VH-VL binders against Protein cereblon (ohgt). Designs and how they scored, part 1

Every score and structure here is a prediction.

Target 1, 230 residues: Protein cereblon (ohgt), of Drosophila ananassae (Fruit fly) (b3m1f2r157to386)
Amino acid sequence: LSRVPGVDYLEHILFPGEVLPFMIDGSLFDDEMPGLDGLIFGVGFPLMQPPEDNPHKLYGVTCQVYEKGESGRQLVFYKSRALQRIVINCDDIQGPPQYIARNPTSKCFSKVKILPEYFLPEPLKCVDMGSMSRFRDIPSMRDKYRRYQLSSTPWPADACQEYAYEEIVERARKKLEIHKIDTMPRCPIQLSFWLVRNLHLTEKMMRLTFLTDSVNTRLQLIGSTLKEES
Unless a header shows other numbers, all headers, positions and changes below count from the first letter of the chain; antibody chains aren't numbered by Kabat.
F is the ipSAE of ESMFold2-Fast. E and O are both the ipSAE of ESMFold2, at different seeds. Each is the mean of both directions, binder to target and target to binder. V2 is 0.75 times the mean of E and O plus 0.25 times the DockQ between their complexes.
[cut] stands for letters that were removed.
Atom coordinates printed by the task and the answers are left out, and those that the model quotes come from them; centres of patches stay.

## First folded at step 1 (VH-VL)

Design d1 (framework fv_duvortuxizumab)
Fold by ESMFold2-Fast, scan of step 1:
Structure d1 (fold): chain C 230 residues (1-230), chain A 122 residues (1-122), chain B 106 residues (1-106)
Amino acid sequence: as target 1 above (230 residues)
Amino acid sequence: QVTLRESGPALVKPTQTLTLTCTFSGFSLSTSGMGVGWIRQPPGKALEWLAHIYWDDDKRYNPALKSRLTISKDTSKNQVFLTMTNMDPVDTATYYCARIEGYDYGGYFDYWGQGTTVTVSS
Amino acid sequence: ENVLTQSPATLSVTPGEKATITCRASQSVSYMHWYQQKPGQAPRLLIYDASNRATGVPSRFSGSGSGTDHTLTISSLEAEDAATYYCQQRSNWPLTFGQGTKLEIK
């Protein structure tokens, strides 16, 4: 578990790469306004905590401050960027969950678990399949081996050709404006989050794409949405 | 919120065919990656996987029982069916349906129905 | 088929103690799943993909292991943890479960 200074609650789901602006009123501090450049803090999402979930955990992201500007007489405007998906242990957060974002200048620390991003760039190259590997070189068994190989990965076997990386990119281009396409990342991990941020997905798809640890599955879900829209 | 519920006869005579229905809510088998499987448990014994079906109609059967099993779905009604032929007293068990996520040969079962007991007796 | 053998078959522990359940596979398993089944109830997913805790599962449950040997550890046992625990593999066809470990709380 990692520790981050301060945790806020956000009524919306924030994905890695997304900008979270906030303001601090200098009049609220007895001492000098704290320097926040480079600060990493946590943001939790009450919307991501179903009734069946452990009441002591909360999904969220880490955010890092990257820009400071002046806004009004005593107001300082900050821009932060979401970096990593996390699970927050709510036992380390004072008070009940709130649905409104709060000031991250609190000096409290919370235990968090950084969630991994798994990506298999070539599902067919995954070769740790136990006893089934012996069938790879047998012509009559090659299809069974290939199917087993695909099914042993996070990538759905029978849908892989329809949700291939290149196809998803081309479908997204048809939905997005030229200015946004110019910012599209080449890294599949970053691309998966970028697509969620820039496509108008349903609330259900936003939650599903956030909760999966598999980049391949996230791209698959996005691809399915793009295909269903024609 | 995901729920699954099994339904079918509580008593089946030897040599008859058993048909079970799993009705679910909170997810759809039109969604890529989703599947539903059937698992049984004889009284006091371990869990035994029977079959599962995915959103794309891909079907997998336990090799030991394959000749007796048929799994099918009605995506529009959120139902999955299991048919097992030539029932025998040793097939007496609680039958569960559960949502399977992920992989063709074996993901994990994250939500389970309450189970339905089937007794095979004359 | 990949045969999963759990040990011990039965474990009796006092509340507050630690319980360790082992699942040994006849073939290497990269991803082991664990289920809890209380008497008269359906199984409940505890751990998936070796070490990931399922939604709503207390932090006292943890999974570890690789290759042929995997373990489920329950720290600070509570009376409500009395159940039969099953391992399940996804690395080899067909899908198989272990025979189960019955955990009894004194």
Scores: ipSAE 0.000, ipTM 0.382, lowest interface PAE 25.2, mean pLDDT 74

Design d10 (framework fv_duvortuxizumab)
Fold by ESMFold2-Fast, scan of step 1:
Structure d10 (fold): chain C 230 residues (1-230), chain A 125 residues (1-125), chain B 106 residues (1-106)
Amino acid sequence: as target 1 above (230 residues)
Amino acid sequence: QVTLRESGPALVKPTQTLTLTCTFSGFSLSTSGEGVGWIRQPPGKALEWLAHIYWNDDKRYNPALKSRLTISKDTSKNQVFLTMTNMDPVDTATYYCARYTVEYSGYDWEYFDYWGQGTTVTVSS
Amino acid sequence: ENVLTQSPATLSVTPGEKATITCRASQSVSHMHWYQQKPGQAPRLLIYDASNRATGVPSRFSGSGSGTDHTLTISSLEAEDAATYYCQQYGRSPFTFGQGTKLEIK
């Protein structure tokens, strides 16, 4: 558990999927780094100042370190990738409060809660299945409808969600530099985090998109900043 | 294109403080992985690294000179500053600023890919 | 500190010939870089991470090596290659440079 070395809470939020190179005292990761091909556990960075209405909570991310090397006697450089959002209760933090230091020199430990990424249609009223009878009479649509029944996701909700997602993707493409489009993730969860960084959103929007557990809400917040240019 | 240029006094008296400015264009210290360092070269001698500063305001100093050096930046003006206290005739050298990157360079962290032309500082009474 | 020793200190070669410059580190290095410096000019990056050629550097320049021993090779030398060449390591603070190898072309 550490604050990202040299980074202010007000300057930078690290989103899942982002790469952050950094240098720290190597002892901070000694027992948490089993090597480049091993499993990773418990490396966390509280990156965000607590919300005004919930000052006992710190928000941050878990990270996977995938490259490392030495930079001097006590310093080790790392390339890491953020994986999951976490929340920490400040009262649960063990050890000296180095997690608030710009350049921490000692380890801190805490239990963390891994935050969920909900990618489900926003709750909708049940759709009258009788309204779909027209599609049952078309062979290709009947087969597609049967697949939807097996997926546990209702066809109308899937259609509406798919439309909104595709609209946001197309609007984003118009705002992005061409060379960045090749690196755009296909997974909606990963895409939602990637868009926040690559569309250069305001600090307020970055905080809001980081704090929501709903991928749909995050994409809608992002979409609200996108406008078609004349 | 990436350019860097050093500026500062050409002549410094012993015991005075030297302040050098590096002004750059074509990149920003607001981006993860970018940094600027200072390197000096006394007449006819090898290059000596002095200090560097990262995009996140993290700083590193040559241990031999650490007590005399301060590096800082003004991100809005694309400037990096080096202050060196208690100047001595042995500090006479050409001082360079240079860019280095760590973000997407794989294993090639902190090589100096673009250099300023250098500014000569003479320390004499 | 990781001390870098270059060999030879001075090398004199005829145009069209091959030059080889060696850099020996007192400790194994994670990254070895090579720079070219002509009189009155700033250093220019040639090779980074032992063997990767920097942008705009002619193909006659190549680097090789790992651990403590690294080599810069210049094939088919041209008059414009007359310069002092420096190796530099990263991976152990402070950054250190070799003492330089002066390449003279007859």
Scores: ipSAE 0.000, ipTM 0.402, lowest interface PAE 18.8, mean pLDDT 70

Design d2 (framework fv_duvortuxizumab)
Fold by ESMFold2-Fast, scan of step 1:
Structure d2 (fold): chain C 230 residues (1-230), chain A 124 residues (1-124), chain B 106 residues (1-106)
Amino acid sequence: as target 1 above (230 residues)
Amino acid sequence: QVTLRESGPALVKPTQTLTLTCTFSGFSLSTSGVGVGWIRQPPGKALEWLAHIYWDDDKRYNPALKSRLTISKDTSKNQVFLTMTNMDPVDTATYYCAHLYYDFWSGPTEFDYWGQGTTVTVSS
Amino acid sequence: ENVLTQSPATLSVTPGEKATITCRASQSVSYMHWYQQKPGQAPRLLIYGASTRATGVPSRFSGSGSGTDHTLTISSLEAEDAATYYCQQYNNWPYTFGQGTKLEIK
């Protein structure tokens, strides 16, 4: 893995469902390398740090190691998968704080909060962009936010129920390659993140879709970019 | 404008403890992803990385010197400190502090802005 | 530790010529950095990540290489390029520097 230099690169933003491979040098450890299988760690995105925000605040994702590969005498390759959106070192966000390693080799823990994936129980409809921030405070969703915890399950089971998003799916099919369409998820939460990963979105749109807690709003934002121009 | 400046004693006797201070401006150690490191250079020899500290107080030490080194910071004063115990004449060097960034997977750390260096001579 | 060996130890070149400095690692390196140090001054970052120029570094400086062999090339040398050049790796712990290459302009 390499760090991409530059404050404006999108390569630093990972959405839930993405695979993040990384390499660890065994010589970093004075003793035997700790077991990393199943380890959940945090990844922050400097590109997502707001210009007018708390200096310590950073958005990111949790990642879980699911595969180990050997490469050379001191190099070990791992594959991890992004699971949940998080905010790092922020007290402004509601919900219980958790502590998570900054990276697999870190001995210092960062304070994080799990960001919820809200969705309305009603059919998908157009959402006013000016009301996006209010979805975080929907009373019916507050209890689900409070229950969000660090886990290998990305979100509560009941939150992953299927919605009918036929129009957005049909628009996306016109923009996507055939081999990608076969892997399209049915769960609306997974679908919203999958679409961001597989469509070529602008930096602004990727930031907006990452920052919204509303699945309906994220899908509407994506859907609006798929409408044909006359 | 980013600036860093090292300060500390010019002369240290063998077995004594060295304490160096790095004072900086143009950036803050409260900013996510930012760190400050220490590098030394004996006269006419190569550069040697010693230690670094990040905004979240995460610390890394050169394992060959780890038992002798302590790095700490005072974010409100824009200062980073390096303490090295049991000084020996071979520790005579110019000591630099430098700005660096994130290391998520033992990833890249480049020292992009350096202080002017402070010379420490160890003699009896 | 990953030992970095630079060659040549000293290089003398006339203005306008090309200088090539090599850095050979004992273990494979994906991320090699290059620094320039003029007498009495602190090092200055030139190249990071093997081939990316740092901000403000002239285009005549370029880095290349992969695995154990990396090179810094300075095309059309100028008098102000007289300095000692160091490679640095951060693939292997601890981070190590090469012994330096002194570039002299005739």
Scores: ipSAE 0.000, ipTM 0.413, lowest interface PAE 16.2, mean pLDDT 74

Design d3 (framework fv_duvortuxizumab)
Fold by ESMFold2-Fast, scan of step 1:
Structure d3 (fold): chain C 230 residues (1-230), chain A 123 residues (1-123), chain B 106 residues (1-106)
Amino acid sequence: as target 1 above (230 residues)
Amino acid sequence: QVTLRESGPALVKPTQTLTLTCTFSGFSLSTYGMGVGWIRQPPGKALEWLAHIDWDDDKRYNPALKSRLTISKDTSKNQVFLTMTNMDPVDTATYYCARSHGYTYGRYYFDYWGQGTTVTVSS
Amino acid sequence: ENVLTQSPATLSVTPGEKATITCRASQSVGYMHWYQQKPGQAPRLLIYDASNRATGVPSRFSGSGSGTDHTLTISSLEAEDAATYYCQQGSYSPFTFGQGTKLEIK
């Protein structure tokens, strides 16, 4: 694994939760470079074409280094984990800019926008709101849960049919080994990424599931794939 | 709702191995960003982080003590274990387990703590 | 390791005064966390990610800072605030705590 000057490029798509191992030749560091443990950097995917077709825009993920080891005389081995979907753009990004290291060994930074994970909780028509209490303690879901409790808007019955958490889980169980099912998260956001990481999806389906900001849509796309191949 | 409780021996002789159990409820170590850490505090001294285990079974150890420490989990029983070998009187401390969050930009903090279990190392 | 140094080591204040505790890190951290520990009790999270109050923490507690310098401020001190306060970083392994600041109320 070598890093392109600027933002790192990856020929395949990484989803949040995936591990990205890489090695750095120690000669690329100066003596003042701090250890990379905990470093957050950006990884771009040329396979992902931005909707605006801006050549400087890249879809990608943030990756954080969590482990290091020695490999050979001057090689240092690192493990990083993808955390969040982002858009990388050297041009101005709307809203307050966030900056991320373009390269683990570079002092250059790129402007990034962290992409949101929108989740519409199960509609009131599907029963009660008791099962949604699990989302009130998840930081990314806390504001959505509170907002949902304030809403009195009725939902159509087909919305319940489209989401079908239990149906998706049962279909996944037929495709995956028991030890993997034991690691399956209950949070819909994390579940949507966990399913992508553990299922064999076509390149087209991986692009579609990565590009959507809607967790409900991502789960429906995955569920449709499981249904067709079942 | 979220609770953690440490258990283990109150007295350990020098050179023995200490095993502590953290039993928790109200969350799962299968959830992204969740973890459990072990922290100790000798009488009248500061907090010292010992070890951490994540939702992904990723294990981290304090390098000063790494050769003596083993952390493991039983996700189905909601338990995390810490084993520390070759105990010495200097290891006398209150040992805590605590839930960690890694949700916010990979920054870890401990939001719920057990009451602590006191371990005295003496002949 | 990232060494956290707290100042002052001890602080004695009267009710209604303001207390300020500083934590300096040997390496830059974006987010510092703060804990309160009363004698015989487990630590309690006060502030996470530099400036966010934990659930149930009174508004008189606030955190600020970035990089290597972070501060915990307690305004309008009350008798129940007598405790030892610790800063903590979770950006780098090993996770480290400051040496603690004892806050005594006269």
Scores: ipSAE 0.000, ipTM 0.415, lowest interface PAE 16.4, mean pLDDT 75

Design d4 (framework fv_duvortuxizumab)
Fold by ESMFold2-Fast, scan of step 1:
Structure d4 (fold): chain C 230 residues (1-230), chain A 123 residues (1-123), chain B 106 residues (1-106)
Amino acid sequence: as target 1 above (230 residues)
Amino acid sequence: QVTLRESGPALVKPTQTLTLTCTFSGFSLTTSGMGVGWIRQPPGKALEWLAHIYWNDDKRYNPALKSRLTISKDTSKNQVFLTMTNMDPVDTATYYCARVDLEMATIYAFDIWGQGTTVTVSS
Amino acid sequence: ENVLTQSPATLSVTPGEKATITCRASQSISYMHWYQQKPGQAPRLLIYDASKRATGVPSRFSGSGSGTDHTLTISSLEAEDAATYYCQQYGSSPYTFGQGTKLEIK
């Protein structure tokens, strides 16, 4: 479990990779305060925890400050980026409930649980390769072992995954402007969140894609939405 | 086809601990949005929600009974367990397990129910 | 907790009549679920998210309402509709059910 300072509440879901800008009154700083650059803080979503005021679990993200600017007269502008999905036990939130707690002088702190991102869960192989495994480490037999391995495997999970993945990417390209395509990530984990951020999804789909720990499931949910819209 | 089936003792003595098992098929608690809840109904009375467990191991308990209840799951066996301590004759009821599916509704609903198992508490 | 109060407690109607069951919540609820329970059987989901019919539920069943007042309407009662009906809210912990309305068909 990680400890994060400052828990903020947003009316909408923020996905990993999204930018969350905020402003702080610079008059609250002095030479002895640590800088905010690199600060990691929590953001919770009351919409993911009905009812809104229920003292139970709250879903959210961690955010990290990556850029500092200034907006005149003691107002300091910061940019942060969401990094990881988390769950917060509302009973662990220390300090008064607040809708905004992004201020490092905030008295609101909580322990959080970082949610995992599973991609390509280990496939269960039904075919026993035992008899041919002896050839793996023999250079002259390496091609024979590989051919046997390929021919004895049911539809390659990687090939099926790559096909579905590319289909989703091509459908997204038809929906999105060219300038956005250049920013599309190659990592499946980042891509799944990037697609949610850049496609118009319903509230229900945003909740389902946020709540799943499976990147494969998230991509399939997005893919089905793209097919329905077509 | 989705099915749920409750199992456990038909008779429990006062002060004993009750353990119920819900065995299900046709869905998995590895699927996002899925959960299983327990609801009871005393003879001739209304339904009372007891506890939920969700795919992400998030657990919800009825505050009136929270100190007596423990819900757990074995995802690999498609089973959910409910333990209730310090049984009393007023806990005599039919106990149901039911599926909760976030995807079906924007908020949770008990869409498929087991047939129920009757638990009588008497000395 | 959000207390759900159903009215009437018992309703006796003739086949072909319209029945209306009301569920009042002590706190505002945007969504309500409705269940049908026949004697000796597990409950069956009828209506979810206030107004949507569950799979296999006849069109004569409908739900409506918002805020604190929600209703289940059966537009043309059949003998098979004799059952106890329960409302359920999920917007406030704990999940609570109404006390039930027993519908008798003459």
Scores: ipSAE 0.000, ipTM 0.407, lowest interface PAE 18.1, mean pLDDT 73

Design d5 (framework fv_duvortuxizumab)
Fold by ESMFold2-Fast, scan of step 1:
Structure d5 (fold): chain C 230 residues (1-230), chain A 124 residues (1-124), chain B 106 residues (1-106)
Amino acid sequence: as target 1 above (230 residues)
Amino acid sequence: QVTLRESGPALVKPTQTLTLTCTFSGFSLSTSGVGVGWIRQPPGKALEWLAHIYWDDDKRYNPALKSRLTISKDTSKNQVFLTMTNMDPVDTATYYCARRPWDYESSAYSFDYWGQGTTVTVSS
Amino acid sequence: ENVLTQSPATLSVTPGEKATITCRASQSVDYMHWYQQKPGQAPRLLIYDASNRATGVPSRFSGSGSGTDHTLTISSLEAEDAATYYCQQYSNYPLTFGQGTKLEIK
């Protein structure tokens, strides 16, 4: 795994909504620590291998500091919350670059692209969105076809019923502890990330749910995990 | 350790194109988190930023001169180039190249090491 | 563009005295850099990100300020400090420099 100096790396995937606590030794600064409350910084995940043949892509999240606690003379504790999925220092970033701090202790900024969250107000029903099957048999196009399948899944009518939003919520209620169910968000975007945070997913499923820009696809992937388990 | 040196013509006629070369040592644009910029200074006047380029080929130009400027690099030769079209007597200045770290140095976003400058006079 | 105005334009001081140079930005700048340029030489980085001294810069140089007003202070001036000083912002594109302050040591 390649590492870029000045970037904070986690050995696991952090999804939007998760808390990232960290500690800073105040002696790292010549003088008093700068004000960090409200600071937005980036965190990268070297365990992520994008499906594209671009090994230099570094996926991550933005984190915002929301709480400070003092533990000792030099050691300061902070709490931050992951907000948005990003791609860090990637050659294929299009549009005007956004610059964000790499970590709260550095003067370093990284060029980032904030990844979108697409969600249809009416959950995607069972639709025939045209034939993309012609791409599945072309070796160079298999990943593109696979991504299309995941992003705009055509399912049999009974499978679409199974992956409906309300059905996924009901299935999750049966798998999760009652106290956790009471904290389940109503916003589909936040719900998709909340479900990933609270369900015991395989590394493969965590990667797939992180990489998709489609909230509907993320929920369907989660739904398939819940169905297989039950 | 880190050194930069500008080279190019000392005299340019009006309407001609200027091409400057910055050759450097002590760092490489094959390393992430570093770039090189061009700054000029007309005689007795202030410094003016022209353009910069980073290791990942990210380029930024001064909007006032953007239509006339092209910045490029040859990473394997440790060189950065600036091309400026349609030269005018008002473009007479000392042209500097300077290192601009982006992310791994404490001096990020400053011009921390400068070349000695090359003087370009535009006259007929 | 974010216009930087330095004051004074010229400053003449005696060795051992304190010199203060101000840079006023037309838009808020939290991270100001300062450069020293001696006659016939390239600029040299003195202060980066408002208050941090560059490597090899004597402790008599200090920077302060935030928002639209920033200051470079040189305590116990030495003869070798005779130079033109420039502020530079990077909060806004295009990157801009002040017009310069010429410091003369008697």
Scores: ipSAE 0.000, ipTM 0.417, lowest interface PAE 17.1, mean pLDDT 75

Design d6 (framework fv_duvortuxizumab)
Fold by ESMFold2-Fast, scan of step 1:
Structure d6 (fold): chain C 230 residues (1-230), chain A 123 residues (1-123), chain B 106 residues (1-106)
Amino acid sequence: as target 1 above (230 residues)
Amino acid sequence: QVTLRESGPALVKPTQTLTLTCTFSGFSLSTSGMSVGWIRQPPGKALEWLAHIDWDDDKRYNPALKSRLTISKDTSKNQVFLTMTNMDPVDTATYYCARTYYGSGIYEHFDYWGQGTTVTVSS
Amino acid sequence: ENVLTQSPATLSVTPGEKATITCRASQSVSYMHWYQQKPGQAPRLLIYYASNRATGVPSRFSGSGSGTDHTLTISSLEAEDAATYYCQQRSSWPYTFGQGTKLEIK
């Protein structure tokens, strides 16, 4: 299976909490825009190339419009905030195919699936590797110990205890300006998105952190990046 | 805990359509990230992936066989179905269904397999 | 198509020895999975994410490698390890398996 043709993807992956300004021809929308819940960007402006093993799935975000203004004749400027991650099956898109291009020329609609944010606040304990616990504290052996521990644990990695929450927060504080730290959420779900928005991550890490439904896994991925830099 | 079991006809004549059923327990295909696939193995040969169906009814087929394959599910009955048209003696194989999980974007492997059902195509 | 080539095709080893099975991909693979299949049985997941052991898999099994070259190593072989071993990738569409390596112990 090939990818969806004619789709223009955003240059930067947009995470929940980020602001996306955009302009459209005012004739494409009725006088009333959904004031409470978002314009679905996944159909008009997909966030990223589909995963190669899921070429029929378009990933994006819902956005809530919070400001509107005129930008020239018939152009309307919107300020929106991303709220939730979504996925769209290409077979569910209704309307002309060109709508998923950079400059939509007609109204299109699609059924979207809102992606869940799973967080396990008391993760299942990883297997105690008593005979190998010495390797946990050796920096050069720590990743090997962790992988061995996870492979010996009878539940999925994201259900096991992740990179320590406090350790991630402290490492992030070393990289961030003081004024950014003052806005850091305490809720792990919001924190996971906030960290991606405020830390410099590689394209690969942004893609991985966006695609996971597990907040624990997302924090672990971010923590691994911070560990390499600190 | 997690179990999968394949069922279907043991013998199929050339040109007929094969329909296989995978019945599973210990998980639900309504759970985000869950996926069930079909893999076959001709006698003495390698494994060949055939098709996948995801929790959201997204379907993927092996391009070499796509025109002959249809995968579907009944989430309420914990069943996944595979239909393969125009059967040929070269399609003689053991057919397996297996579970995968797509949670971390890159976390897809077959963690639990059914015991397999043998399908012989002969005239 | 990302073609996975396993070597050797057949390996005969004495109990207590080490066996090494190689899987070479025609395109880079981020995560290689390994399965064990005993005669008359379904495949069993052995290694995932290139190096993680599945639940219930003995510590003598280990995986390593990156890019196009991946290896499954079985240390201190036991009689019960006689099986055919398959590598698998899901990094590239379509998903593919290796041709298999038959491990005999005598």
Scores: ipSAE 0.000, ipTM 0.417, lowest interface PAE 17.4, mean pLDDT 72

